# Designs tried in a protein design chat: VH-VL binders against TBC1 domain family member 23 (TBC1D23). Part 7

Target 1, 182 residues: TBC1 domain family member 23 (TBC1D23), of Gallus gallus (Chicken) (q5f415r38to219)
Amino acid sequence: QLPADLRAKVWKIALNVVGKGDSLASWDGCLDLPEQSIIHKDCQELIDRLSVPEDEKSVLLLDIESVITFYCKSRNVKYSSCLGWIHLLRPLVHLRLPRSDLYNCFYAIMNKYIPRDCFLKGRPFHLFRLLLQYHEPELCSFLDTKKMTPDSYALNWLGSLFSYYCSTEVTQAIWDGYLQQA
Key: E = the ipSAE of ESMFold2; O = the ipSAE of OpenDDE; V2 = 0.75 times the mean of E and O plus 0.25 times the DockQ between their complexes.

## First folded at step 1 (VH-VL)

Design ro2 (framework fv_rolinsatamab; at its last look DockQ between E and O 0.03; V2 from the best seeds 0.00; counts 0 for: pae E 16.3 > 2, placed apart)
Fold by OpenDDE, look of step 2:
Structure ro2 (fold): chain C 182 residues (1-182), chain A 119 residues (1-119), chain B 107 residues (1-107)
Amino acid sequence: as target 1 above (182 residues)
Amino acid sequence: EVQLVQSGAEVKKPGSSVKVSCKASGYTFTSYWMHWVRQAPGQGLEWIGEIDPSDSYTNYNQKFKDRATLTVDKSTSTAYMELSSLRSEDTAVYYCAREGWLRDYFDYWGQGTLVTVSS
Amino acid sequence: DIQMTQSPSSVSASVGDRVTITCKASQSISSYVAWYQQKPGKSPKLLIYAASSLQSGVPSRFSDSGSGTDFTLTISSLQPEDFATYFCQQYYSTPYTFGGGTKVEIK
């Protein structure tokens, strides 16, 4: 586990985002996605769970919401609470990064560590089922009888890089090791 | 050795489109972002946009957002820049440039492609 | 957009001279500046990036300094092969922008 004061630096290096510019600088800043209310709600909930000074909450909220909104717009993807992005952002928010770094780290994680199409009925979960069928055929069969597809139980884990069910401290410890091995 | 080899010079009419290619070699194509920069005769350099070859994620200069299209062919390690609705002001040498390891500086450049737009 | 104001636009110098080129950013860009050399009919060549990191193969006579808004490229002792146009570039935020260039000419 890294010392808290070094974590930001080490993660930025590990994610290869050092020196990366502000991707949001030329963005108009419009928070107007169809699912914006959901994004806002989830971001607010994240902020509420953090010990953030009252005078900094609005700024942080805007940063987080902007990161998600811009990501969705630039990638042409729809936000959903079930994707676990808020949980991905939670450890990053604790690093107290500027918006530019927050986005860069978020993007890097999404690009390098989150499977493509990691959503309900996504391709990764079909592949996961095949792997399960091969390695644990009885379990796979049992889950099939219960109509439990991998995305029903694994999306929260894979989509959040294991942060969904873990505390921030545990997640940070996991990521400390995981990111440095890359 | 890292090399970026671009397609040959183009002469185009106003209103037409041009597509410039940039073939990369000597490194893992998908591991580095590719940028496009142009230089009008006797003028400075202007950034057009960038693309992540791994997933074709792109960012554009707002000036070119509606006219420029960046693409890649991973199978041939080739990046493409298409510019539509060409104007005389688009006359320039167009460069592909690889992003550095620490990002957003350009450590390797193509030889450039002159695009001339004239009636 | 961030403007990079480069000065001078041209400088006449002799072999052995110390040459200094300046770039001023319209806002603070930390140390996210790169410097390039371009010879006529050739593509730009990266010289320095990431706060005084020399690109492989770049002579040590090239150096840079600065942080925030003011940046300087220095050639400690100009060599015959150094006569060229030099550009600064900010990579703090998109769109990435370049200075106007400085042509180093033989006196």
Scores: ipSAE 0.011, ipTM 0.563, lowest interface PAE 10.1, mean pLDDT 91
Fold by ESMFold2-Fast, scan of step 1:
Structure ro2 (fold): chain C 182 residues (1-182), chain A 119 residues (1-119), chain B 107 residues (1-107)
Amino acid sequence: as target 1 above (182 residues)
Amino acid sequence: EVQLVQSGAEVKKPGSSVKVSCKASGYTFTSYWMHWVRQAPGQGLEWIGEIDPSDSYTNYNQKFKDRATLTVDKSTSTAYMELSSLRSEDTAVYYCAREGWLRDYFDYWGQGTLVTVSS
Amino acid sequence: DIQMTQSPSSVSASVGDRVTITCKASQSISSYVAWYQQKPGKSPKLLIYAASSLQSGVPSRFSDSGSGTDFTLTISSLQPEDFATYFCQQYYSTPYTFGGGTKVEIK
């Protein structure tokens, strides 16, 4: 529903990251977590799934891996593939944000729009589903067919804000509606 | 329903080791970290450590790092906590607990295993 | 390590009473606190996480508040099944630490 050229600006305003500093400016850039190999593999798989110009892939890979690694280090949290964090970066990557904005948007989503402690069947999921129903009835119909899915699928649904299972265009339309209401 | 079922009570002598099991059901075992917490009689709760069942990566409370070993068996959806060099002050109820989705609070707990260390 | 100081250690109350339990962290933990209920001979049960998020099946009479270093669990109208020991836990950083517990006893 949002014009493509305005998405980056609108999302940055909605996530309250306009004018925020570079949180990674003082970071040493070390990719040395015990689980770093898993972070690297997940980031590489995401990049491989994106239609990114070949000459931009290495820079983008480093950016998303740095975002995940810095978030883990600064928040003292462990990374696991099942959390779906890497897939939350997919719609943000399409906005072509500088690394600092990418991190600030990711941080805002993790801590404001996907509460750090959110459960899938809790109130946040119900409210988000109602918003989807209002803006994307066909997607809601598709999700209803998945009532018997295991926890891992449910984690991918909410953890990725549907970015893992939906096209970038559909995911961005959902986020447009959600961010404007939240 | 999510369920964590632990092994039965143990009586051990000082200097020995104990291995407690925790069988998970009702969810995808590899999607949530498993934690171990103990409670001495009449005392508060003390975190021992955590394990990611998907790759067996572990983190320990420094107090227990040299004595505790956390493992998993993915084929049986079972987590294990082994504590060595037991002392009388290790007498406690030991719990396994599943992490909450995305974060390290504990949404489901095992029934507990009483470990008594006495001569 | 982050120390969690819980008060009071015990409280005597009657059915229908408002009960408040406080928990103080030795450093800022933002909103990363969880509250547990433990009945005699039973495992702890998660009540609340991240200040306002009630675990599924937990009655609305349980609520919490606070951020940073000072946190409060409130039971608005105590019921017979609420007589138990309550613990706070920070999950901001490892090692994860718990308060000393508050025993809510029949007056």
Scores: ipSAE 0.005, ipTM 0.461, lowest interface PAE 13.9, mean pLDDT 76
Fold by ESMFold2, look of step 2:
Structure ro2 (fold): chain C 182 residues (1-182), chain A 119 residues (1-119), chain B 107 residues (1-107)
Amino acid sequence: as target 1 above (182 residues)
Amino acid sequence: EVQLVQSGAEVKKPGSSVKVSCKASGYTFTSYWMHWVRQAPGQGLEWIGEIDPSDSYTNYNQKFKDRATLTVDKSTSTAYMELSSLRSEDTAVYYCAREGWLRDYFDYWGQGTLVTVSS
Amino acid sequence: DIQMTQSPSSVSASVGDRVTITCKASQSISSYVAWYQQKPGKSPKLLIYAASSLQSGVPSRFSDSGSGTDFTLTISSLQPEDFATYFCQQYYSTPYTFGGGTKVEIK
């Protein structure tokens, strides 16, 4: 829906991060979490899958790793690869944002647009199961017989805003619609 | 190294058109938008428009939208700006400029092409 | 269109002087300002972009500050190679617009 050159500006407006300061300004830049090697590996794998110009890869890697590291430090959150944060960052990286904007957008998505209960057995997954039962009762019954709970199969769908299973172009289209309605 | 090399100076009559070329090298041409900016002698800078080389999508300063045409040739990594219905006030140096990593500011500029319009 | 009002139009200064150049936007543009240096007969050269990021190869004596509508470029200690014209540019919204320029001359 959006032309590529306007998407960054529209998303920053929709995420309410226009005019936000540099959240990383007071940070010492130390990449020293216990999980740092896991963070680095996940960031490197993301970079390797992107069509980023070779001369920009090292800077982008540092930006992404810094965003994840600072989020974990400032929010007292332990990083794990299964949280799917790389998939949330992927569409943002294609916007070619400054590190400060990248962080502010990531923070807004994490705290305002991912349902809080995506990481727990909570209300969004119960509602999802009820909708699935209403619209696809045979699939719902089959998943129940395999002992697959909604939080096990829907986590990557909702927790990544569909980025995990969709191409970058499809994910951008979904996010364009979703963010403008929110 | 990134380089933007523009075509040579032009002398034009009012009412005619000019087409300035900008050959890019040292980077992936389709990964960065190309912008065009002009500077009248002894004056400031004026943005004309932008083009995405990957699909030729353009966006123009409304002041120029009826006279300026931006195009690219991906096979030669060359951008073009054509300005029609030239007037004496169009006398300026015309620059191509590559967008930066963060988009919409300009990290590399061509050497400029002087276009002189005189009766 | 967002107007960028740049002042002063010229500065006469000596090597070693501190120089400040101001740009004021006609509306809030957050921090979406870039600064360029232009020497006579040459194309503009990027100095600083968002988040106070210096372009590669730009000396650390160049810095900027500001947010919203008021922005300042500072040269902490002028060198002979710094005598040039300086422009600010907003990249918040189209059309992207530039300040009128500040000529920094040798006293």
Scores: ipSAE 0.000, ipTM 0.462, lowest interface PAE 16.3, mean pLDDT 78
ESMFold2 (binder alone), look of step 2: mean pLDDT 92; pTM 0.939

Design ro3 (from ro1, 18 letters changed; framework fv_rolinsatamab)
Fold by ESMFold2-Fast, scan of step 1:
Structure ro3 (fold): chain C 182 residues (1-182), chain A 121 residues (1-121), chain B 107 residues (1-107)
Amino acid sequence: as target 1 above (182 residues)
Amino acid sequence: EVQLVQSGAEVKKPGSSVKVSCKASGGTFSSYAMHWVRQAPGQGLEWIGEIIPIFGTANYNQKFKDRATLTVDKSTSTAYMELSSLRSEDTAVYYCARGYYDILTGWFDPWGQGTLVTVSS
Amino acid sequence: DIQMTQSPSSVSASVGDRVTITCKASQGISSWVAWYQQKPGKSPKLLIYAASSLQSGVPSRFSDSGSGTDFTLTISSLQPEDFATYFCQQANSFPYTFGGGTKVEIK
């Protein structure tokens, strides 16, 4: 497995966030959405799963919660646990990125690389591979050995990932969208 | 097998710039990182930076970031390294080398044959 | 930057000898080290990567060991074609850095 700081650099390159500005620079930092308690609880649950010293948890929690809250405010979307965003944030959190890089990577995953490009263009499969390698490194190595490309299994695996965290109706809606783009 | 072929030797004056090319043939170009490494006469190897053609992004060794520019022309499967504000200590053989497996690979194979750049007044 | 300190800088050996080259990283690099062979006037050639994976076509007399900060390349029975300069390289973090090289010379 790749060392954390090398992985951080590679992922920033793959997501095209190297040298990008701080999107949150002008944000007032207010954590005041109607669903803020749900956002806070989900972020806390993520942090509790990590082997992180107790004195670092509050800073990391604030960064993650800020990323989600700012994304919701800037995109005018409502947060829901079943959207699975916490699962997408997990590999990025392990890279220990500054808040600005964390947001830029999260935004890129959500809006530029995964939804359409992951299934239509060969290059975005590298991002899916990075996510898979982080969550299931042994399985990724096995698939590499068999020379199976991400496009041969990505649709089923992404659907299974969302299904683990969401209701059937939401999962079906997500897959309808991806299948239309594929 | 993939082969990397570099441009010919250059002799440059201090303060000028040099642009070295590296043409890939016999394999895929865009799915790998292309690295640049130099070796001064009788010295060791020094990493300059990398470019990932599929994303059009480059990462530099901080020592070279203000003078080096890495680019690619995907249509000709050619990578370029430009080094500006040349000094006598920039005299070296400059190699291009491909990341071994993919964009995550931090070791290199194959290597180009090298381009000797001599900086003299 | 991670500094790679390679020793010895040169070694004189005879065919059939066991040659050992060491490489020390200034910081932990796990197993993210590669070894290269360079013959005079030629480009480096990848020998071993990820501290145990032998490159295709590289003879089994080449082996390596180590993890963390201390790494060793061993040639168990030196052959005439093995006289060359050897370099270690860390692949842990940018900038990638190389050892100073070890020249294996005829005694």
Scores: ipSAE 0.000, ipTM 0.457, lowest interface PAE 15.2, mean pLDDT 75

Design ro4 (framework fv_rolinsatamab)
Fold by ESMFold2-Fast, scan of step 1:
Structure ro4 (fold): chain C 182 residues (1-182), chain A 119 residues (1-119), chain B 107 residues (1-107)
Amino acid sequence: as target 1 above (182 residues)
Amino acid sequence: EVQLVQSGAEVKKPGSSVKVSCKASGGTFSSYAMHWVRQAPGQGLEWIGEIIPIFGTANYNQKFKDRATLTVDKSTSTAYMELSSLRSEDTAVYYCARDLGYSYGFDYWGQGTLVTVSS
Amino acid sequence: DIQMTQSPSSVSASVGDRVTITCKASQGISSWVAWYQQKPGKSPKLLIYAASSLQSGVPSRFSDSGSGTDFTLTISSLQPEDFATYFCQQYYSTPYTFGGGTKVEIK
């Protein structure tokens, strides 16, 4: 398990975001998507669950809402609560990253470790597979024996990387194991 | 279409235990958390606990943690709830329910199993 | 534990009426609330969950609103099949808790 101050550095290295620029630097900051009310609601829910000072909540809310909105606009994809993106942001928000680093980490997870093609092809998510091997090698072998694909695990579980059903501490420990080995 | 089919009604004496089953069909059994909820006659709903089939991990309502045991048999897509040290106050309909996922509530429910505890 | 308080306990209504049911949480639960319908002798049926999304197959006359601690379920034009007991549920934190229920009765 990693010390808190080291975790941010290790995850940034593992996700290959060290030295990357601020993708949001030239963005106009408009939160005006057709589904913006749903994005706002989901982000508010995440922030409400955090034990942080009230004066910090508004900044965090704006940061995570901006991350999701910019991701949707830049990739031309529609937001839906069922995609579980809020759960992927939860462990990252606890690292207290600047908005640019938060976005770069989120983008890396979304595009390198949870590829959309896995939903169509039924192939194992690389991150989920490595997490299972690290924490539950017997379970991983069992799933291989049964020839279970990502579609068999539940996209909600894969998309959330255990955040939905696990505490932040447990989820971060699982990510530490994977990212440190990767 | 997802269906949850529970075992039949049980009549038990105080101090005994009961084990209720819930067989899932349709969809991936391991993809969903299974919840157990009870309802005493004419009363509201009370959450007992949840089990995550892929890991066999169970989380309990503190009120039931010393008496309830949640398990799964993945090969038969069946979840089980065992409740020990039964009291007359445990007389209720017991439901299994599937978590919709991404914390959206319970989308499918079993038909319920009536457990009657009497002397 | 989070207490969920529903009002009214019962309401008498006629077909075509607009019915409003309220639910109050003892602490902030953001929008992590679900609504269920239960008919006598049957299991509950999920109607609505967070983000104002209707469960598949649920008629558009059902809607919800609210955030934080105060929530409302609205049936815009009551139909014969809507006479049932309705429950709210918070899934913000365990143990998950339900409201006491609101029985919608034929007037």
Scores: ipSAE 0.000, ipTM 0.465, lowest interface PAE 14.8, mean pLDDT 75

Design ro5 (framework fv_rolinsatamab)
Fold by ESMFold2-Fast, scan of step 1:
Structure ro5 (fold): chain C 182 residues (1-182), chain A 122 residues (1-122), chain B 107 residues (1-107)
Amino acid sequence: as target 1 above (182 residues)
Amino acid sequence: EVQLVQSGAEVKKPGSSVKVSCKASGGTFSSYAMHWVRQAPGQGLEWIGEIIPIFGTANYNQKFKDRATLTVDKSTSTAYMELSSLRSEDTAVYYCARSEWYYDSSGPFDYWGQGTLVTVSS
Amino acid sequence: DIQMTQSPSSVSASVGDRVTITCKASQDISSYVAWYQQKPGKSPKLLIYAASSLQSGVPSRFSDSGSGTDFTLTISSLQPEDFATYFCQQANSFPYTFGGGTKVEIK
């Protein structure tokens, strides 16, 4: 249950991105991947659904497309819309972060905080719930009342830390609990 | 205990549609997936599709995707399978079955309905 | 689609015999195979899942083995109530597919 105006500061601290350099500073900015049209389309659809001022949408679109493109190039991975990467960006975009912080937060989530070993651990919600129960027992009770059970259709829920299926407000509440001591 | 009770036998003409129901009791309806499987007389088992009641989403065997429609009524804990454009080869016993779903794996069909015989004849 | 090839199609056995039924998947399904028993005029009943998870109430004489593409169901000491048709099923990917069945008959 974090106040909205402190959320950006707390999440940057939780994700260990305070004081991180601009990873995109030396990048040439070329949006030229073979799958670039898919990246552009997915980013445009995300931006079109945001309730932000129209004059800021073009800047946000470029920022999120740059984040995804640079991540793909620097990590030598291919983009696929089916894994829900754009949905991880939605709650981060609402924090109004500079592009460098946006990338650093996205990178941290992708590489340190998504439950990637869930297939070895079994039901990933049980593991996530143990973490939430320690820090946010009221939020755990809330999730229980919503009957949130992991299954094959919840891959997008867990792969996006619930941002694909939950409203921005609910997603941010979940991330508040998850990231406070991650 | 857990029970799945299906609607009674049906006789249909070619080209018509049939809708079979499956009422769940003794378990938590919304915490399990509901599957539909058919068996032609003297033949093996064929998976038609599944529906996850809590999400309202259905997955179909491509063979049936254009003809089968899976729905649920959560208020009555009842699942439905509608099959359209019936042909004589659709004559079979149709079963509903339950599975637990997991984020990372498919569950087995741990409880089955008694079956509904659908006969397609002209 | 993943093909499940089950053999034999039928087996004649006596009470007390050891019966083995094999199932081959056309591609790797890890351990995600289930075995079902069906008696005439009845619905199938789940026996075993994921190459060792015996269902509650299923006698210990039923066991399974295998991984990848080759799987076996074993009945260590056949009883009168075991005369039925048995089916394997892969639960690895859609569409879920079943073997052709093995009828275990008295003889």
Scores: ipSAE 0.000, ipTM 0.460, lowest interface PAE 15.5, mean pLDDT 76

Design ro6 (framework fv_rolinsatamab)
Fold by ESMFold2-Fast, scan of step 1:
Structure ro6 (fold): chain C 182 residues (1-182), chain A 122 residues (1-122), chain B 107 residues (1-107)
Amino acid sequence: as target 1 above (182 residues)
Amino acid sequence: EVQLVQSGAEVKKPGSSVKVSCKASGYTFTSYYMHWVRQAPGQGLEWIGEINPSGGSTNYNQKFKDRATLTVDKSTSTAYMELSSLRSEDTAVYYCARDRYEYGSGSYFDYWGQGTLVTVSS
Amino acid sequence: DIQMTQSPSSVSASVGDRVTITCKASQGISSWVAWYQQKPGKSPKLLIYAASSLQSGVPSRFSDSGSGTDFTLTISSLQPEDFATYFCQQANSFPYTFGGGTKVEIK
């Protein structure tokens, strides 16, 4: 188990964000996407679920909304609630990172730990929520049927999905182990 | 067929501004970000910034933020790059280029305009 | 900013030769690199992007390798139409940056 004060430093190293510049420095800060109302609602729902002081919630809301909005703008992608991105931010929010580090960590997770094939072919959180209902043998058979190797796809995806299913403490413990071995 | 057609060469005096156009065809204009990149004679490529045609939001290279303005006209599927306070060092070929979305792989430039030579004479 | 250092600046080669061009990033960029070809008086053309994805219509003699900070573009058997300048680009963070270019010349 990593101590809380070391977790942020260890994850930043594992995600290769140490020494990265402020990725949002050139951004105009505008929250003006066509789907902005959906982004705002999803971010608000995440913040409402967090056990953080009430006076910190407005700053955190702006930070996560900015992260998602800038990711969409910089990557030229459209946001949708069914993509499940909001759940990947929950463990990161508790690290109390500056907005630039939060974005860099989110970007790295999206590109390293979430398999691109799953997003291209379906809705990852819906699919894996269904898998969580299955008996152990059925889960293994399903992953084999999809030709997913445990080391390359299944473990990365299950680790990310645990942020939706498990408590923040449990999810962070799983990410501690996974990031240190990835 | 995707095409990006830019306006013709410009000759400008130091201190003036230039506005280059890029007319897109063969795809849904509002579905892809548009980038602007320049190349000084005999030199490498330098990214200026990007614009989202659907909302008009922009991101700039800090080097150009105070002088560059990116805009679009959705009715004509045309993107514009205006650069102010021109110096002789701004002499370059300016390109528009379409963003390539690849989830998990980063942003790349898949189709480029033919380029617009902007000459800033002493 | 992430600096992309490209080498060599130029290389003289004959048809049928194997040509290699290298690109070094000042920071880790994972596999988020692209390679472009530019012929005199023409705009750049995307050849390869992220993890060896070949752009549609690009011949199989073009390949790339590398991760982290060190990247290589290889032309396995140079053809007459391959004499051009080649650039690498990092897609990891703003501002997007390019290598200085490598000119592949006849002879």
Scores: ipSAE 0.000, ipTM 0.464, lowest interface PAE 15.0, mean pLDDT 76

Design ro7 (framework fv_rolinsatamab)
Fold by ESMFold2-Fast, scan of step 1:
Structure ro7 (fold): chain C 182 residues (1-182), chain A 119 residues (1-119), chain B 107 residues (1-107)
Amino acid sequence: as target 1 above (182 residues)
Amino acid sequence: EVQLVQSGAEVKKPGSSVKVSCKASGYTFTSYYMHWVRQAPGQGLEWIGEINPSGGSTNYNQKFKDRATLTVDKSTSTAYMELSSLRSEDTAVYYCARGGDYLWYFDLWGQGTLVTVSS
Amino acid sequence: DIQMTQSPSSVSASVGDRVTITCKASQGISSWVAWYQQKPGKSPKLLIYAASSLQSGVPSRFSDSGSGTDFTLTISSLQPEDFATYFCQQYDSYPLTFGGGTKVEIK
């Protein structure tokens, strides 16, 4: 386990975002995508689940919505709730990063870890299964009895790096394992 | 202005070493990976390696692992590539290049340094 | 190592022509390909990254299509300033590798 106060620093180093520039610095801040209402709703639901003071929630909401909106605009991709991006942001939001660091970490995860099929085919997939057995042995046994292949659940969970199905503490411990192995 | 400025052309004998410098300006030096790429006359591009200026960690193309050494001097925002045991096949223009947002494509290039290896 | 095979090695075209350059990876690289333009005596310049993202300041006549192993750079209407050599580069895995280049010659 990483100490809470060091987690942000370790993850920023592992994701190679220390000192990275602010990609959003020249962005006009317009939240005007056709799917903006869906982005806003998903971001609001994430923020509503956080145990933070109400006066902090509005800033966090704007930061998360800006990250997703700028990513969609800069990458020319359409947002959909089923992509699980909101769930990737959850553990990063708990680090209380500035918006520029939040975007840079999100971008690195999207482009370094998530797209690589080695999570499904190679050693990282075996590590995922081992971590699942360590943290969720009952769920692993249940999935085995249902004859579900790891691909059936791993694709959905890897797409969100376990954020949706696990507590914040468990998700962060799993990410610590992944990032330390990288 | 955002730019990378490299040291001047070098002529070296086989078996010697060369050290090329690359001075960065106009951006935060430690915020981007620095890569080294070479191009033999009339030929394509070949990746030598990368360095993270923040921590000094390096990763090399296996072809150059035993001969190339990448270093940085944060105080002067300068990256260095040293290549030892030079052969005639090492005659090329050597570029430093800044890693982009994905860390592995190059959005800013130095002007290049011609290294000629001849007896 | 991932081999990037680029074709053709050279093409002669007139101003206004549509030019296509193909790049084939020896294994799947998803969308992790970048394209560079190199003019005589100059350093390479980034045109496109992640197979479809146009670098800031690059004219819209440049585009890329493809995923997996087959990628195509298209110049929709060739201009005099497009006389150059073009290179593809994969960044899916180490070592980073480049295509052999395509020289675009303008009459």
Scores: ipSAE 0.000, ipTM 0.461, lowest interface PAE 16.1, mean pLDDT 76

